# Ledger of designs, part 55: VH-VL binders against b7kms5

Target 1, 80 residues: b7kms5
Amino acid sequence: DTFETVRNTIRIESEVDESLRQLCHEERITKETWLEAAYLYLCEKPEELAQVIQLAQERLSQRKAIADYKRAKTMQERFL

## First folded at step 22 (VH-VL)

Design b_16
Fold by OpenDDE, fold request of step 23:
Order: C-alpha cells, then sequence, then structure tokens
Structure b_16 (fold): chain C 80 residues (1-80), chain A 124 residues (1-124), chain B 107 residues (1-107)
C-alpha cells in the first residue's frame, strides 16, 4: 500500500453518480476508495470480473450511440 | 504444500443423497482470494466443473446442478463439502476438489492443485 | 455457455516428437485459459495457466500459446511420461468449461 495517488478525471452517468454518491456518503467512504476496492475485489474473483467487463462494454456502446446521435443531429442543424 | 483429499464417495441408489468431503491443507479458505471447487469426471469422459466456493462464502454452481448440489465449507476443519441430493445415474463420476488461485496481473484464475478424487456411483 | 473444443481428440506420437494440441473457444476468452494433464486414475495436473504461463515445476518442454479463441499446447519433445490426456479450460465465464480432452498415445 502506498500514499501515492494518481489524479483522474472521470465522467459518470448522472443517475449512477448520484446513487454512488449517496452510497458513499452513507458508508462514509469516497467514490475513489470505492472504485479501488471494487476493482481489487473483482480481481480476486476474475470469474466475476468478466461479467462486469461485459456490462461496461455495453454501457460504453450506449454512450457511443448517444454521442453519434448528437453529432448527427448537430450536423443536420448546421445544414438546415 | 497444498494437498486435497476427497472422501465420501460410494454406491448409492437413484434419488438418494450423498455428501462428499474434501480435506485440504497448505492453505485456508479463510484467506482472501482463495477459492476451492468441485470438478467431476464421468467414466471415460472429460472434466466437468460442478461448483466453486470463495473465501467469503460466495458460491457458484453449474446451472445444471445448482438445484441439487450444494457446496459448503468448514473453515475450522479445513474441509470442503459437496451435498448431492436427488442423485441420478448421470451423476456417476469421480469427484475432484481443486484449489483455485488467481492472478492480479493477469485477471484470471486456475486450478493449481487437485485431489485424487472420490468415486460416486449411482445405480439401481 | 462457452464451448471448448480440442483437436485432435486422439493423437499418436513417439518419444522425442514435437506435438501440438489445439483448443478452440466458442467465444473470445482472451488469455483466460488453462491446460491440464491427466493420467489414468490420477488427478489432473496443471500445466499452463493464463494461456501461456508455465506452472511452477512443470517441464519447460510444455508451452502454451494463443489468445481469443484459438489456443495451443505444445510439447517440444515428448517424453515417456507425457503420454496422457490433456484438457483445456476457460475460467473467466460461468459456467467454467473444459475441452473434451485430447488423449496422447504412444505410437
Amino acid sequence: as target 1 above (80 residues)
Amino acid sequence: QVTLVESGGGVVQPGRSLRLSCAFSGFSLSTRGVAVGWIRQAPGKGLEWVALIYWDDDKRYSPALKSRFTISRDNSKNTLYLQMNSLRAEDTAVYFCAHRVYSFEKWTSWFDYWGQGTTVTVSS
Amino acid sequence: DIQMTQSPSFLSASVGDRVSITCKASQDIKSYLAWYQQKPGKAPKLLIYAASTLQSGVPDRFSGSGSGTDFTLTISSLQPEDFATYYCQQLNHWPLTFGQGTKLEIK
């Protein structure tokens, strides 16, 4: 264990962020330490990690789809 | 040195129950990250994963066997159990217990040590 | 379920031969594959984990390669004690599944 940390800028879906924030508040932890703990826990259960990765991939796909839609819409508006 | 020794096998009639034991040494199922599983092998057939139990008592089962088989542990005895209910002829197999380890860097696991197995025969 | 298919199911070879056994996964399993050796009446023995990492104590004539869906176990020079049945296994997707096995027999 070390005291060295790496600064990260992460963007979380608002509803998920709010839920996570509330959980962390109730449990008196931080989102950072929760993420660290969750990752380490899953590393200890790589059989479960795969499922989480799959879910993460699905969520990423959704983000991309939304982004693509927004870009397309913006382009349409520019040419109208 | 990690060792696992299965016991409890025998001949039983269909519909009966049997509990297998796996006595292990060289590790503790109370240690974070440790897991132990059951794998069976029907006569002349390949290996089939049955169940896995983690150090935190989390359990996973083969979907086909989940309703009839229960994996459990007694940490004080360093013993793994497999409760098998409603046994069927197709449950006839050598049942192995195996120690599961993981790698933080490789994000995967494997069974590094296996017992010699105990034979379960289900027949009328 | 992820199906693991080994090829061949039976292999005849001679001492000193270089042999390869393949394992194909029905889905991408990255490098989450292990190889085991089993002799009649004995417990399986771990040879390779994480697709290509040699288990401690296993002779270096054994090697594993591959990722994704195609994997290979290679024995560079067969020794008499290597005639056995070999199994591949994926370990990162429930349910854990094994290949059907490859029986390596002496020619």
Scores: ipSAE 0.664, ipTM 0.897, lowest interface PAE 0.7, mean pLDDT 95
Fold by ESMFold2, fold request of step 23:
Structure b_16 (fold): chain C 80 residues (1-80), chain A 124 residues (1-124), chain B 107 residues (1-107)
Amino acid sequence: as target 1 above (80 residues)
Amino acid sequence: QVTLVESGGGVVQPGRSLRLSCAFSGFSLSTRGVAVGWIRQAPGKGLEWVALIYWDDDKRYSPALKSRFTISRDNSKNTLYLQMNSLRAEDTAVYFCAHRVYSFEKWTSWFDYWGQGTTVTVSS
Amino acid sequence: DIQMTQSPSFLSASVGDRVSITCKASQDIKSYLAWYQQKPGKAPKLLIYAASTLQSGVPDRFSGSGSGTDFTLTISSLQPEDFATYYCQQLNHWPLTFGQGTKLEIK
């Protein structure tokens, strides 16, 4: 009858979060139900899930590249 | 229990159109999670994926064929279609329909049931 | 597109031999690969899915292994009915490409 749930904290890029928050508000759903629905839906289409995972990997790489740039710039400014 | 039967193949001239059908029994095309598609095999050649359609009418095509081929279905007849327009000699092949199954736990899919194929010959 | 390269293209072997057919993907497809057998004039038949899982009703002399980019189909003791062409297919990237096939001839 009732789902067992866990509480988690996630970090989402601010522009993506703002768009997602507006969508969820307009549709009168929550971020957690959206996440659950999106995952369950994609599991029924593994060929599409694979593309989402590829996009997720690209975004992870982008986040790492931005973090590395900021770290290098901070060290450069501290050195000079 | 599960059967897939293709029909509609034949000999046609270049530039003509042809519609292939695939009749299903043993499962419904409207069932959540179901996907079905077309794979073709030119004479003496390997297998080439053509298109896939999901239970919710979402569709995917081989990029080379997308402009000329349309996959569709009629749930009331439990039938899959492939509309092939502007046919070319390189479209000569046996066309198979196939059922795609997926696994939640493995996050992948495969084609478990195949039809017998229907032959399309495009020649002058 | 992901290129799937099978090796060898042709294989001649005797009944009772252990044979292996390889499939190499041009990029990582994890374990999202299926193997099919096709006899002349017939539709393909699923043998292995998810790289290593044997389909129900397929003889246990067939096995699959590998992950990432390198995959192998092995027939542990070749039987006369195993004369066929074998195809791999990746299911990780659109379009869902097949290998070019390996024709297995029985001596």
Scores: ipSAE 0.558, ipTM 0.877, lowest interface PAE 1.7, mean pLDDT 92
Fold by ESMFold2, fold request of step 23:
Structure b_16 (fold): chain C 80 residues (1-80), chain A 124 residues (1-124), chain B 107 residues (1-107)
Amino acid sequence: as target 1 above (80 residues)
Amino acid sequence: QVTLVESGGGVVQPGRSLRLSCAFSGFSLSTRGVAVGWIRQAPGKGLEWVALIYWDDDKRYSPALKSRFTISRDNSKNTLYLQMNSLRAEDTAVYFCAHRVYSFEKWTSWFDYWGQGTTVTVSS
Amino acid sequence: DIQMTQSPSFLSASVGDRVSITCKASQDIKSYLAWYQQKPGKAPKLLIYAASTLQSGVPDRFSGSGSGTDFTLTISSLQPEDFATYYCQQLNHWPLTFGQGTKLEIK
């Protein structure tokens, strides 16, 4: 019956992180409480949660493509 | 016991407006997590989703209808509305109101209770 | 928009038969699909939600299966009261969309 928390670290695109930090500062909340609130709110609107998931999938694909490009570029540079 | 009762249907000329109502009992439209909406069915045709409104007044519309239809609610009367403007013959249908329930664990929703429908006929 | 395509559009069967109705989504909708039954002149009635979960009060002869784009509603032993039109609905993409319906008639 205790309030349990999980420690983790995440990597966020720097411009997104800066905007989120500014928002949290202005609203006097933390990033962790923002994440919890956003998730809980969207779970009450699963139709809207689906749109957020779509955006998240698009961003994941973009990040994966950038990672693949960096690996390919590094491989090419090791042979030149 | 959840009940949904539509009213306000009738025969109207093209280009005119009509407002449908749906009275709810057994739950409050303002309860967090509640959503209600409209689904229509043209004669001899299938079901078409029209609009949804959430407990916090957030709204979503079928893109084809968004410019002419407005969903709204009056929490003090526990009543859902559909304002239909610039009506066309293609809007002829039975209009159902429906209660949308969600599952936190399944991350999805469905329409569990439906009203009996009210008939709108657009004819010159 | 996500198109939901039901097959068959029309199905004739006898009391006691096992029947299946399929619903195909034009894109992945996970398991975010509901099945409804509608009799003439009546409102739709929820049968199955989240693709496979039976709504309270719905007989166990109804079952749902599938995920992604392919879904099936099965009635294991048809009863006289099961002759109706059946609709699937996806709830993963705006706008919410229904299949065109499957009319199940007595043979």
Scores: ipSAE 0.528, ipTM 0.869, lowest interface PAE 1.8, mean pLDDT 92
Fold by ESMFold2, fold request of step 23:
Structure b_16 (fold): chain C 80 residues (1-80), chain A 124 residues (1-124), chain B 107 residues (1-107)
Amino acid sequence: as target 1 above (80 residues)
Amino acid sequence: QVTLVESGGGVVQPGRSLRLSCAFSGFSLSTRGVAVGWIRQAPGKGLEWVALIYWDDDKRYSPALKSRFTISRDNSKNTLYLQMNSLRAEDTAVYFCAHRVYSFEKWTSWFDYWGQGTTVTVSS
Amino acid sequence: DIQMTQSPSFLSASVGDRVSITCKASQDIKSYLAWYQQKPGKAPKLLIYAASTLQSGVPDRFSGSGSGTDFTLTISSLQPEDFATYYCQQLNHWPLTFGQGTKLEIK
């Protein structure tokens, strides 16, 4: 192939995904090329990449907290 | 061979403005991935980062200086500028320009080449 | 802002000694730290980047170690030209803060 690719499955919050799909549609690009371009661009600005990583860590923590809450609530309801 | 030469320093009264220049040779400010910036050092004190400008004109400033200082460049002259307005005694320092290098593999950067500095004195 | 604290602030040593200078960050900066040497009246000179990678042309008696919040610069056998002030800088958070410096003097 001219470009070797890998197939990945990711989970994105629905409102974020909707906004990203709309942007990609308006700009006539794909989600995949947007992700590639964003990563490559940020790698040339590691100081700004670091800020994106911090935001990603905050979002990961938030998603874990929501998952833990749902799991704890499910366990409480089983013991009723 | 990379060289950085600052100029434009001098003695000025508080409240005045001054523009520093830094002339580069050995690389182009317009090259993708290039970033350059200013670091200052007050007499007898340590180093303080002032500002950075990227090849695409994206800019970052020390929060304490953002309202008074403007970083800019002229690619045709391969020259970096620092416009300093409303100068205060605390701005007295040697001002260095520096070249920022990054590593794609290590996801970090550093300042590899520095000029010899130009002295700004805000007095009296 | 990330605070970068160097210790000691002042160090007296003899030619041939092994010395270590530490730099502590107030938050995790991974390995995104550089070390610089500055002699009086001169510009800083890069020694080490990415915490542990030696800059080209820097003698191999200089080494760096650490990650996260705790970092060390080591000079294995001091030479007369190594008496200077040393600064660490973090490059993981805006603004790109430096440590306050460690002045290394001849005994």
Scores: ipSAE 0.576, ipTM 0.878, lowest interface PAE 1.6, mean pLDDT 92
Fold by OpenDDE, fold request of step 23:
Structure b_16 (fold): chain C 80 residues (1-80), chain A 124 residues (1-124), chain B 107 residues (1-107)
Amino acid sequence: as target 1 above (80 residues)
Amino acid sequence: QVTLVESGGGVVQPGRSLRLSCAFSGFSLSTRGVAVGWIRQAPGKGLEWVALIYWDDDKRYSPALKSRFTISRDNSKNTLYLQMNSLRAEDTAVYFCAHRVYSFEKWTSWFDYWGQGTTVTVSS
Amino acid sequence: DIQMTQSPSFLSASVGDRVSITCKASQDIKSYLAWYQQKPGKAPKLLIYAASTLQSGVPDRFSGSGSGTDFTLTISSLQPEDFATYYCQQLNHWPLTFGQGTKLEIK
């Protein structure tokens, strides 16, 4: 392994981000290293990975629904 | 060079308890990523997953057996245990312990090595 | 629970035959499937993991294919030592579950 990194833009739901931020602060880690560690940990427990994936899919679905709603609302407002 | 050897099986009456042991070599449950599980097989029937224990002592159970069975380990002895309480006739089976491995690239696991099993017979 | 259903439950074949055993999952399990071989009185032996990856030491006449809900174990040319019971197993979903088994018998 190397210490080479790839820049990513990660958008996290506000409440989750705040909680994660606090955790990382208390534990003196970064969200980046937490993400890396969490992923690797779950890879070591692929039997648990499926549950996380399911949750992630649900959250994605929620994001899409919210986005669609906002788009629809914006469109309606433009034509009213 | 992974080996697993089950022991502790026998004939017991319903309602009794029994503790199985699985002595293993070639790996350690203190090593990150390692997991070991119990799988049983009733006479003439198929395989049924019972429980799994991870290196960090995290445990998973078959929902049907969780209330009666407990998986544990002694790292100093490289031994896996299965405490079985309130045994029932339907618990009659050969009990295998198996080494679980995983793949970072494939995001899955499998049981690559199995013991020969120990027989548990629950009968009145 | 995810039900794993193998077909057929019993299969008769001759040495040299090409045989296929199917395993169907009640839900999408991606490629999180393993195949095991078990001979009477013996421990199961891993053949295939991740649906299609051959375990080291296993003859290449064994192959696995499929993803999602439908999987197949194929023996290209059946050998005498291949007569046994075969099981598929889904992993990554609690509880881990096996197919009911396919007993491959000599015709």
Scores: ipSAE 0.651, ipTM 0.895, lowest interface PAE 0.7, mean pLDDT 95
Fold by OpenDDE, fold request of step 23:
Structure b_16 (fold): chain C 80 residues (1-80), chain A 124 residues (1-124), chain B 107 residues (1-107)
Amino acid sequence: as target 1 above (80 residues)
Amino acid sequence: QVTLVESGGGVVQPGRSLRLSCAFSGFSLSTRGVAVGWIRQAPGKGLEWVALIYWDDDKRYSPALKSRFTISRDNSKNTLYLQMNSLRAEDTAVYFCAHRVYSFEKWTSWFDYWGQGTTVTVSS
Amino acid sequence: DIQMTQSPSFLSASVGDRVSITCKASQDIKSYLAWYQQKPGKAPKLLIYAASTLQSGVPDRFSGSGSGTDFTLTISSLQPEDFATYYCQQLNHWPLTFGQGTKLEIK
């Protein structure tokens, strides 16, 4: 194991981020260490990991749909 | 080495209860990442997953059996239990306990060690 | 539930033969598949996990392949001790499910 860290750019939905921030504050941890711990925990329960992956895929699809909508709207506004 | 030994099987009438035990060695169910499960096999039939218990006492059940079966553990005795209530003829089977391991690299699990099983016969 | 279907259910072969057993999943299970061997009156024995990784102590003549929905267990050269029933199992999706089994008999 290593304690070397890698810088990451993570964008989290605002409501989820706020909830996670509050949790981390109460538990005196960081979002980074929470993410690490959560992933490792799920790796120890790969049977549960599959469910989380499915949820993550759904959320990704939602993000893409929103992005596509915004792009389409912007295009419409430019040609009005 | 990992070893598992089932006990508690026998002949019982329908509607009765029975508790199976699985004594194991070579690992601890208090160790993070460890899990142990029950798998049964009706006479002349295939394998059927029954339940799984994790090191943190989290439990999973076959939907068909959840209402009647309860998996539990005693870490001080390194023993796994299966409480079976309202037994039916179709519960007749050899019941195996098995050690579940996982892979961090492959994001999956498997049952690497199995006991020899204990026989449960439900008949009038 | 994910259904696991093995083919064939019964297989007759001779010592030295190359034999293959297939396992089909009702949906994509990636490589989350294990193969077990069971002899009469004995506990199942793990052969392959993660679809293609050979369990320690298992002879090299056993191999697993496949991903997604189609998987294969191959015995390159059948030995007398290999006559048994084989099961595939999907993991990572509740409830855990097994194939119906393939009984490999001597011809």
Scores: ipSAE 0.655, ipTM 0.896, lowest interface PAE 0.7, mean pLDDT 95

